VHH binders against F-box protein At2g23160. Designs and how they scored, part 34

Target 1, 307 residues: F-box protein At2g23160, of Arabidopsis thaliana (Mouse-ear cress) (q1ks79)
Amino acid sequence: MNSSSPISIDLIAEILSRVPSKSVARFRCVSKPWASMIRRPYFTELFLTRSSPKPCILFATVADGVWSFFSLPQYPYEKSSSASVAASAKFHVKFPPNNMRIGHNSDRRYFSYGYTSGLIYLYGDSSDDRSVICNPYTGEYAILPYLQRYRKTYSFLVFEPIEKQFKILFMAYLSGDRDHKILTVGTGNMKWRTIRCSLRYEIVSEGVSINGVLYYLGETSAWDNKDYDLKYDYAIVCFDIRSEKFIFFEIERFCRLINYKGKLAVIYFEDDVNYQSCLYRKKNYVEPDAINKLNVWVLEDVEKQEW
Below, E stands for the ipSAE of ESMFold2; O stands for the ipSAE of OpenDDE; V2 stands for 0.75 times the mean of E and O plus 0.25 times the DockQ between their complexes.

## First folded at step 19 (VHH; framework vhh_brivekimig_d4)

Design rd4 (from rb2 with K104R; at its last look DockQ between E and O 0.34; V2 from the best seeds 0.00; counts 0 for: pae E 2.04 > 2)
Fold by OpenDDE, look of step 19:
Structure rd4 (fold): chain B 307 residues (1-307), chain A 121 residues (1-121)
Amino acid sequence: as target 1 above (307 residues)
Amino acid sequence: EVQLVESGGGVVQPGGSLRLSCAASGFTFSSYSMSWVRQAPGKGPEWVSYISGYGDSTRYADSVKGRFTISRDNSKNTLYLQMNSLRPEDTALYYCAKPEWNYRGTYFDLSSQGTLVTVSS
């Protein structure tokens, strides 16, 4: 009587991979199929794959290039009453080791970070300009191959959902002859690969990753000889993580990029003055007649550029 | 290709000592933290010890603290585990482990042969 456990073996593996090892040992006695599953290399791998337990808040403090990682258990905020459940933060690890430092910079062009699925990527203003991936809970880490940086650069940690791979995109500075670089996180010696891009934009937004595509706002400036002014052109840069190809959508205005229900959306005000230009020109040009109309456009088809 | 070859296991009496070695190849050894992981018969894998890339930081499971010492020689691409005051509960297959990452997080590939440590009277 093959008592077909209503629970799939895969699901059982998933559940057991999240329980303490002592419990796993006990579960070997449940059934022969369970015992067999637990002995499989796949399960071992799964078990050792430290998925961040229950949703916790991870935070870090940085001092002199040393990062201290802490977590707070995310208790389901039961709407219960005012009692500030002071959750005690759990210290995990200091990173990097004593022989390395990763400086924090408020300017994203000098400091990049990413965190997803237990992987943290750090690239910062350090004397050694090293990139690191690490587990902030356990302290396991890898120093990525050296990549020469020219002036300001951006870097993105991205995830490709089909192949289930992490990649790190290193964006070259616009004025340089250097190409963008990409690294696939995996086994063995990780290597930077060159990615060719036909157009170069200065990155003027945070990256938004949606369904295997990285989106960011790019800016280019051209001197207009007629108006004796710098004209700024903007484009949404779409990077397909799997194919490692760039697509560009020209847009007329500075906008904010967001993930709206799994689609890219852009938010802009009709009178939005180039915020960057305002920052540099120290002139708060609030156009008095600014129509406070918030516009939201959702990209329905990336290939067709349909909004 | 990443290769990890463990050695130094054997049969030892309780209270005895062993030194495990792991020869690493196929990656920049010093760029990675390394760990030892063990799997006892009929039990799940257990993390044993951690060492940073240059050996300036080490960590141990509570079960082995004060008895085991992890070290490395980057010039030889070799990881070591000195095991003292061995106990029957230390009986396990010991794996040298390089950290890996996938969509689920950090994991150790235990596809190597490991080295068997048996502590018995």
Scores: ipSAE 0.625, ipTM 0.855, lowest interface PAE 0.7, mean pLDDT 83
Fold by ESMFold2, look of step 19:
Structure rd4 (fold): chain B 307 residues (1-307), chain A 121 residues (1-121)
Amino acid sequence: as target 1 above (307 residues)
Amino acid sequence: EVQLVESGGGVVQPGGSLRLSCAASGFTFSSYSMSWVRQAPGKGPEWVSYISGYGDSTRYADSVKGRFTISRDNSKNTLYLQMNSLRPEDTALYYCAKPEWNYRGTYFDLSSQGTLVTVSS
């Protein structure tokens, strides 16, 4: 049988030779497809750092729930050999320690992670998994307070830029009588606080944080939202990180959200599909049309809903 | 309020031994990795040692490896550093350190008083 092994640094170097130097993006690499039900797939996450005097890329390889963190200088003008770039990689730390267990799952509804300002957040939903924050360079860490979980949850690591605080927003799956929670990372006794969002939806995108506001896409069609008289199956949810309040805007189709020059941009193709729904149904998908049109809208004012 | 109180420093001859203690309060001690950091007179802080929350993983700076042993007792909320074969260059204020997070990332708040170790004849 084929064994699951860490992604080679050579593959990472090849990916990096094709990343634009101005790109701020998460990239996933999956090592060898599993051929055995005994081993889980491995993947590599890439993070760009913005605070270094010279550019570097933080990345991790994950095997059996163990994260190995590395950094590379970014070489935007040079065709590099994978051996040359691999020799430049600096290993930092493996995480977690031997007796701690962090879950690993390719389905983001059961495993979340985040990176901001030199902080890694890891959240898994198995009974032995621990939500932690750690320094990817040193392995210094804190285990977050216990939070009773229900499946199909999603969490977001966000940074509040005015008070300069990290927060973790946990969005519970509402069919289980669970509350949404938020935690401010800091000193002393960190505690989960209950937060209310009366709109009901399943989260179907990753989050995008822009100027203290977290944006994500919610799919509302499977839920009773009578109070809102909704006309479409999707809403862009906007979470003000400082005030901890939600607003939303309906949108007629599944879309992708990006940060464009400090503004939210919405990108969709007319035949785009909810990829997350396709994963649920296995082998059930609608392939995008080859002549599909790219549509881009930029939100000019969140409170006035002007595009 | 997070409090870290170091003790056990003193004056010792080269080759001697000391054991430092750090009493922790105001946070869940076992949920945090802990470190020792030292600062020699007129110099910047230097990381010395790390221990995981349950004590099952340790790391040391090359300058102290084989001579220093970090340990913790979670039932007493106490961190320890056993220092053997002390050298004059180990002279420093020693701080126990809890990881903290702000907009610059992870840092150590070294605002405690520390405990002074002086190695001289």
Scores: ipSAE 0.498, ipTM 0.848, lowest interface PAE 2.0, mean pLDDT 70
ESMFold2 (binder alone), look of step 19: mean pLDDT 85; pTM 0.845

Design rd5 (from rb2 with T28D; at its last look DockQ between E and O 0.52; V2 from the best seeds 0.00; counts 0 for: pae E 2.3 > 2)
Fold by ESMFold2, look of step 19:
Structure rd5 (fold): chain B 307 residues (1-307), chain A 121 residues (1-121)
Amino acid sequence: as target 1 above (307 residues)
Amino acid sequence: EVQLVESGGGVVQPGGSLRLSCAASGFDFSSYSMSWVRQAPGKGPEWVSYISGYGDSTRYADSVKGRFTISRDNSKNTLYLQMNSLRPEDTALYYCAKPEWNYKGTYFDLSSQGTLVTVSS
């Protein structure tokens, strides 16, 4: 006889039926690819046709710092009622154990996961928070080594496809080479290594990894970058996961980054800039029917010097 | 560098008891959940039990629930399995297991020697 029961299917149905509109964002955080597909129909169709025959959506509910992990089978486009969805949800585990604390921030995503790896990375943004990797299906876990850090931090779980390694990139909000760290996930002595990024910026986008490169948007306007002759307030930061080196390209304004058919694409929403202003940067193309409110699109597909 | 050394196995009659020990080194023991895994002759590995890093949460396979107790002493970097009411079907090579991660997911590396438990009448 177990006294610690998982959340019942009936309670899950009640919870889902009472979820406000912003809970779509919470689903997006728990199952990032599914949340992205919901908001962008073109990529929803593309993802479903290229995923496994019966893909699943992982999600979590959080109460008093305790995560309860569930999965749902991903249905083909025909959506059932909220009660039918709740009845299909499978509970896995509650995490963490009672004596462990992991922090979360209401303003942003609190975890990253590796596809098909059973690896969830949970992290906080202050010095008092603990960082952990766990299997959301079994509760097996490891607490990551202690890291001296500031309260405002950014972190990415990334995959290096040649050596088939996960890494955790840790970027401090405050500048300094010693403030940035990386850790290789594995069976050996996991330890943080210092990495150098001399460009200062605030990270203002989700990260997207394409072919072993992590891309994200940095906002540079509030920072002293005298060693760079910056013309604009934004840069796309490119982190080569294998070499652990940074490069960047300036971009005129705020945008969102997506992976389109193995290439980086940028999305500009309701900006009134003319179409030709995007030609000052490399551009990427996306299908127009997949982009809400697009006036301009950019596809970066060429990196050449003079040839 | 990671080393897990099991001990405490032996031959015991049905209904008897044994206590297995696992000495751990080369990693921060208390930062990891730990498990016991067993492999009976001619069978694949079977998960037996789980304990959280600080010992405050445990789980058991249905086949051993109520008979086995997992525990740990973090000051000695040692994992334990108390096995009571042993049955012939508990005969197996027992491994202590640290969760590990690769691109295929979470797994246990069972390359240690293990400790043999034989329950015979």
Scores: ipSAE 0.575, ipTM 0.877, lowest interface PAE 1.6, mean pLDDT 68
Fold by OpenDDE, look of step 20:
Structure rd5 (fold): chain B 307 residues (1-307), chain A 121 residues (1-121)
Amino acid sequence: as target 1 above (307 residues)
Amino acid sequence: EVQLVESGGGVVQPGGSLRLSCAASGFDFSSYSMSWVRQAPGKGPEWVSYISGYGDSTRYADSVKGRFTISRDNSKNTLYLQMNSLRPEDTALYYCAKPEWNYKGTYFDLSSQGTLVTVSS
């Protein structure tokens, strides 16, 4: 009488947590214990945890302005097996469609793209180029309303976590209208709204979005900021996505912005110079004998500007 | 306000054909890819077909490939689904779907009335 040890309820939960929700619903009918287990908060949590899309890496190749989106499953790096697990990339979709032109430039100054929460934003610098948001997995997309673009335009796709909205920030070139544009992604006709920024700066970093705030580095010395008694050439721009307000923190030197455990951190390298600025300004000469030190500062309080 | 009004559904015998229409309003129709989504009784929504804004690119679920044809007339703000060789398993409420985006990603708001397609002998 080989007492086949009944599959533990825990194991069943584990198995069911990996099946489609529709199947789970069916399995409720299998037995009372299963039904009970499935109703438990533990199982719900387990199921949600397991149903969470396996961390995958989304990557794209671009050829002749056409994007090909792929995903790779992130296998937990089990240290042990030297076996080069050739992960096969899954192709999803090519974008844009044939009748759509999205300019692509390898120079980030002339082309913006972003990815957040499953949404790709592509912004071309050409007046003829369309800005689009799309699902890189399915190819669903929306063309954004036309916006006149000037020379060096940065645009950011951001997500506001409280209202759970996507917004697109379009930074105007400072030689012109001080008015940035913002668009809320939503139902109906999307419209660009104007946001006034009191400080003039050239964007010299990628954006870092942390807890509903977009951070990027601006070079303030490039523009006349008569309204500001600025001491330094750079400022961290803090854009509150929800309120759509700007806050500025002056910083002494060019730095890199990173998300460090949910906080903004800046990295200073003694030899870290804004090469773009150096092309125009001799002021950022780094002494060759400078000791290469990396300093990391974490912003602890945005309002107090405490590092 | 975005409005999608589906029509063209009905009862048809297996092997029959139907043409669904969707009248769109309240948004720039040509600026959006569109899809058809269907929901069979007792089942979850199923993506059926995709069409690009200018209609130059189309995709189909494997279940309908070769039988259904999606098209659009941007001048009329209308989406179409030609359904041929209908099968009982095609019985569903069919929705015209505009892509939307939220914190979960891309989704379809299926709040429209849809149009019922019933394939029965």
Scores: ipSAE 0.755, ipTM 0.918, lowest interface PAE 0.6, mean pLDDT 84
ESMFold2 (binder alone), look of step 19: mean pLDDT 84; pTM 0.829
OpenDDE, look of step 19: ipSAE 0.738; ipTM 0.905
ESMFold2, look of step 20: ipSAE 0.458; ipTM 0.833
ESMFold2 (binder alone), look of step 20: mean pLDDT 84; pTM 0.833

Design rd6 (from rb2 with Y32S W101S Y103S; at its last look DockQ between E and O 0.04; V2 from the best seeds 0.00; counts 0 for: repeat SSSS H30, pae E 16.0 > 2, placed apart)
Fold by ESMFold2, look of step 19:
Structure rd6 (fold): chain B 307 residues (1-307), chain A 121 residues (1-121)
Amino acid sequence: as target 1 above (307 residues)
Amino acid sequence: EVQLVESGGGVVQPGGSLRLSCAASGFTFSSSSMSWVRQAPGKGPEWVSYISGYGDSTRYADSVKGRFTISRDNSKNTLYLQMNSLRPEDTALYYCAKPESNSKGTYFDLSSQGTLVTVSS
């Protein structure tokens, strides 16, 4: 059969089920049951929240730049319907409380968000100069120091687990002239600090934080990286949250990154056309009879780059 | 089809003023951020200014801050750039730009004709 075999929700849940109880995994999936309950178009973001007493799913709906935060208890026994899910959702707060509006955009280059340890970082197309950190349960919030942004910029909310610090990593579009920035949140003197990353790339994945290291995928093919003898179009970028240093290693294919049993894992589909061998044809060509299989590889040693 | 038509360029003396306009069609204008981008003869494109979809946030390149003002009228699908205290280094083709995305990232489409601003004495 020539049909693709998409990633199963059960496989994703199995991979994520071994995350420590204090870890949070982000989902960028659309929840179809909640979409059927709303009279207007909206996008639903799901956040998996693990806490000591009862794991819950935190989610948000966005309408006209206003976020509504809810939680669901997990229901392991009975299959839920759309009406059952809507009736069991617990509303917490609408945000933001003033004229500020934070519109959602599925392209992470125009919209940045993150969730860590009960706090949400938001930056949207509307009110672009107002980055906020918000408690989604109470609506308490803080407006972060201003930072000038251009298109193709990315922000990551990260948590440093040893010194228990929240940080926001800002990756500028053009390395060098506009400098990457980092902010330590909650200090008495919050100020954006310059950090340097010599490798140039475009960020093409969400970030995954594992054991104090932020991982994300960079696409390097459109950039001049003279100091590196790059052979592939992608690199996994590793940012040590405590030391604020970057390392990277090349990866052959576009992939998604996940936390698997406390280690970085990559997910990609196999095809019968090697990306490297397509130099003389369209890069995205896939034969109609190609077998598309799910592959999972786990990084064993970040510094030695062993799989 | 996205269509952006710039106008209002011309020749001015240093210290003069011009107002550029951009008529937009083929997309929901009020939902899209917009930028002005300029390209001086023989040089690469330079981002000039940004405005959010509802017009509640603006940004400027350091080279034009305090002299240029971006604005929009969502009822007319029109973007504006008020340029004051013009200098010879402001001489460029000026483009109205909507963000575009491809597999290499997000870029500005500068395939329109633009509007030429020449600042000379």
Scores: ipSAE 0.000, ipTM 0.105, lowest interface PAE 16.0, mean pLDDT 65
Fold by OpenDDE, look of step 19:
Structure rd6 (fold): chain B 307 residues (1-307), chain A 121 residues (1-121)
Amino acid sequence: as target 1 above (307 residues)
Amino acid sequence: EVQLVESGGGVVQPGGSLRLSCAASGFTFSSSSMSWVRQAPGKGPEWVSYISGYGDSTRYADSVKGRFTISRDNSKNTLYLQMNSLRPEDTALYYCAKPESNSKGTYFDLSSQGTLVTVSS
């Protein structure tokens, strides 16, 4: 009895490829043909291809403490058509709920935000100083435990890919006696934990999270009596999210940190200017034939500090 | 183009006070640490004070600790130096300085006009 499933095999694959993975697992119990389809390499590939987050730009507008989240699909630019594909933004959700407001401040000391692995962290200048994690697509959210602060400081939302955990790192002020704090986001009683750091740097960059490590640029300064200059010392601060340990890489200059193909890269500008001549240069002096170079270094090994 | 304009210098008696200002333009002021550097006649430059981008961290040379206070107003793109209990040895041209980077690292370009502080009885 060729139980011709009223639904074509192709249609089954199509349906299953559009449902959440948890649902796919459940559908294994529907019928033998369905179970067989789910086990096919073709289906796995199809499912992965479709489940892969389509490259999109997520953006938000904020009005009176209410956030509206939108996304723009990034269509692969087909080389050929000069036609300005007007992509329409897709509205997802307004956040927070009616009884909550999250203010925005241009000063990051008073407002913290982060987006990592599909979640948004918001800490705004609200009357209640509440921190929130939110899914910008569904509007689901969790309120984080209260952290008493003298001043609002930098915080990072980070994701640990092995344990699949979200953590929030609160960075204490350099001048304060307070330690950094970390919170593991979960379904249970969330608690802030103290993290000790032996070295303190002024944070002078945004955080970049790559494969379970948070990177940011730190700054210190020292007067050099030999050169009659204040020298700035910079370090790349590495925070291992899983072990919750800090590693510091000293670097010679200010640079921009980026994720380059899954590796940390630093970008800096170099000009061929005599260092000593700059100290006494007249205003608007331009050296003739100055060579300007943009340099990019990629960190190949974090432990060995090999670039 | 980075522009720094110092003001507030003048002649003051020992023990007197002055407040220096520096108007900054041509860069994101709040994203940059700033320093004051001074140069006395016939001497090399001397670092005086440092302040971080948001003003959360300050540093002073030993020679001015307890007497000078560095501050900033990022909304006005202005750097300040309050100088109290001035001494003759504080006589110098004072520069507002933004860190610059080259092949040797980060340094100060003292190309601004500066503001002259003279402490004399």
Scores: ipSAE 0.029, ipTM 0.367, lowest interface PAE 5.2, mean pLDDT 80
ESMFold2 (binder alone), look of step 19: mean pLDDT 78; pTM 0.777

## First folded at step 20 (VHH; framework vhh_brivekimig_d4)

Design re1 (from rd5 with E100Q; at its last look DockQ between E and O 0.34; V2 from the best seeds 0.59)
Fold by OpenDDE, look of step 20:
Structure re1 (fold): chain B 307 residues (1-307), chain A 121 residues (1-121)
Amino acid sequence: as target 1 above (307 residues)
Amino acid sequence: EVQLVESGGGVVQPGGSLRLSCAASGFDFSSYSMSWVRQAPGKGPEWVSYISGYGDSTRYADSVKGRFTISRDNSKNTLYLQMNSLRPEDTALYYCAKPQWNYKGTYFDLSSQGTLVTVSS
């Protein structure tokens, strides 16, 4: 008598996906159907999705170069209850350890930090500063190999979803060698590799990583790009993380890059200016015809550059 | 290739002491925090202790706090775990753990042989 459990296998999967992995292992012994279900890729995926820590907000405070990492549970905004649920932040770890110094600059132009897929990347502003990756929850970390820095350095922590690897892109100041550096986070001795970029630009945005591509805005007018017949002062730089290749899209104006539902989108503000560029160029121009309009364009095809 | 070789395990009576060692090779040892992880029979892996690269910061699981001491000698690329006042519940395979990162976050590759600690009367 195949006592068809009144509970659907799907529901069981749902329930088991919410229990600790240790418990799941035990539940394998409950029945053959359960064991079979638990072995299915679907359940693994489900379990991983559900075991993903409840959406929490990770935030950090920095004092004297020491980071304190905290998390807050994201409560679904139930609209209804006016009750200021005082969410208590959970402290996780201070970083770096006492004998480790990581340069910290409040100016984002001089200090790089990133977070992706549970990994924090800290990159100091001085040539002697160590760059570090760490788990903000547990404090486990690795110091990255030394890399000589020159002036303003931008660095990006990125995740390649197919190979499931972290990479760190170090952008060289392009007044000299056009050689960017890339490091793959892996087992063994990590090494910086050189990546050549044909276009010269100053990075003027944060990076947005979408589906294995890193997007950021470059100011191309800041550099001599003789090899390019550039029409505009800016370009979106598309870095394919897997292939480690650059693609460039010229854009007419300074804009903001965002991830819009898994696609790159650019936001144009009529009064949106690159303040860094303005400061550098001593240009105080407000376009007089600025109609306070916000325009959003979504990149539909990267290869065709269709917006 | 990263190699971690644990040693120092054995059979000890409750209240006894052991010192575990881990010889590390194939990576810049001092650039990594290290941990000990243990796995008791029939149980999942349990984090035991953490030590920073320079050994200036340590953390312990509540279950071993006050009894275990983690240390390291970077000149020898060796991680240590001094275990005092051992209890039967400390019985486990002990692994030296280098942090690694993948899409799931930080993990420990426990593919090494580990060293077996058995606490029994």
Scores: ipSAE 0.838, ipTM 0.951, lowest interface PAE 0.5, mean pLDDT 85
Fold by ESMFold2, look of step 20:
Structure re1 (fold): chain B 307 residues (1-307), chain A 121 residues (1-121)
Amino acid sequence: as target 1 above (307 residues)
Amino acid sequence: EVQLVESGGGVVQPGGSLRLSCAASGFDFSSYSMSWVRQAPGKGPEWVSYISGYGDSTRYADSVKGRFTISRDNSKNTLYLQMNSLRPEDTALYYCAKPQWNYKGTYFDLSSQGTLVTVSS
């Protein structure tokens, strides 16, 4: 899960030093009156935006649930000095407005489709933190309809490239009668629709969207999946965004998923373990040389499951 | 279906005042930020003002700051624009705008009738 960025790391560090001091001072001033001040580190998210022939880079800084959005031209920057490039960053907007809260826990999921798409999904993880979609350049937004949220829930913003629709898939943790939900982003009164996935699992990876299919890893060992006669503890779940149907195939062990040149690739390290053996290995010594290997597989045909 | 109905426009002399209203239906009004957009004759649309869903955060174009005030009443699903110290350059068709999203990004649908404001002596 070590994907290279099209942006220089040195350039990012220089731009971050240009975050408005007023924003930083506002955060610290709010924190001073309390008997014990809780210091939250700044979170920086990068959203890559491409529009041919002149792509731009959208990025954000986050402090105590407040996002500050910036943009920067990509291609001229890679040929310029870092000092002149940092002066070119353009501030757009802070989000959210007063009296609205967006959660900022470490397990949040969101992304954008850049300059021409103008859409960012911000995930709220507590009962008071509603999820939103917004334009990072103007701050125009809509609060999504309420969903009851508990731990280990996941949501994904996905793009269906044939009908050109955005959708938000909400995967409930199935510890009761809770349902998975999906919402089509658009006009009118957006509503969550119930969807069914017959396989039960815990989601244990980030999602990867490739050509209208969302991929993620599910751990199945703690669930009664009698109809499937499963042989392994993991499955790669494939969600066809247009048909809203799930396909899966088993995989022998925990792995990480990446988009490699428009195809799904999986990687694992020799010291990766499944969930059950993870607790066992904490009790035992881990061999030092087991960490040094990396294995990569690339899926060549989703329907035939060829690697 | 989403419906936005603007009203309150008219003819006024320079320095005068008008209050525009927008009745909203077919969506959860308080969940959306709202904007006013205007289009002068022969020109493209121009963003005028923004208000957050709860009504506690506002922004204005530089050309109208200090003269215009945006507000909303979520119990009545209504958006307002109070326009004071009107100038001839404020002459335009005014639209109540809800953000929408498609494959090209965020946009305002300005196909409604709007409400015409004319500032002339």
Scores: ipSAE 0.516, ipTM 0.857, lowest interface PAE 2.0, mean pLDDT 68
ESMFold2 (binder alone), look of step 20: mean pLDDT 83; pTM 0.820

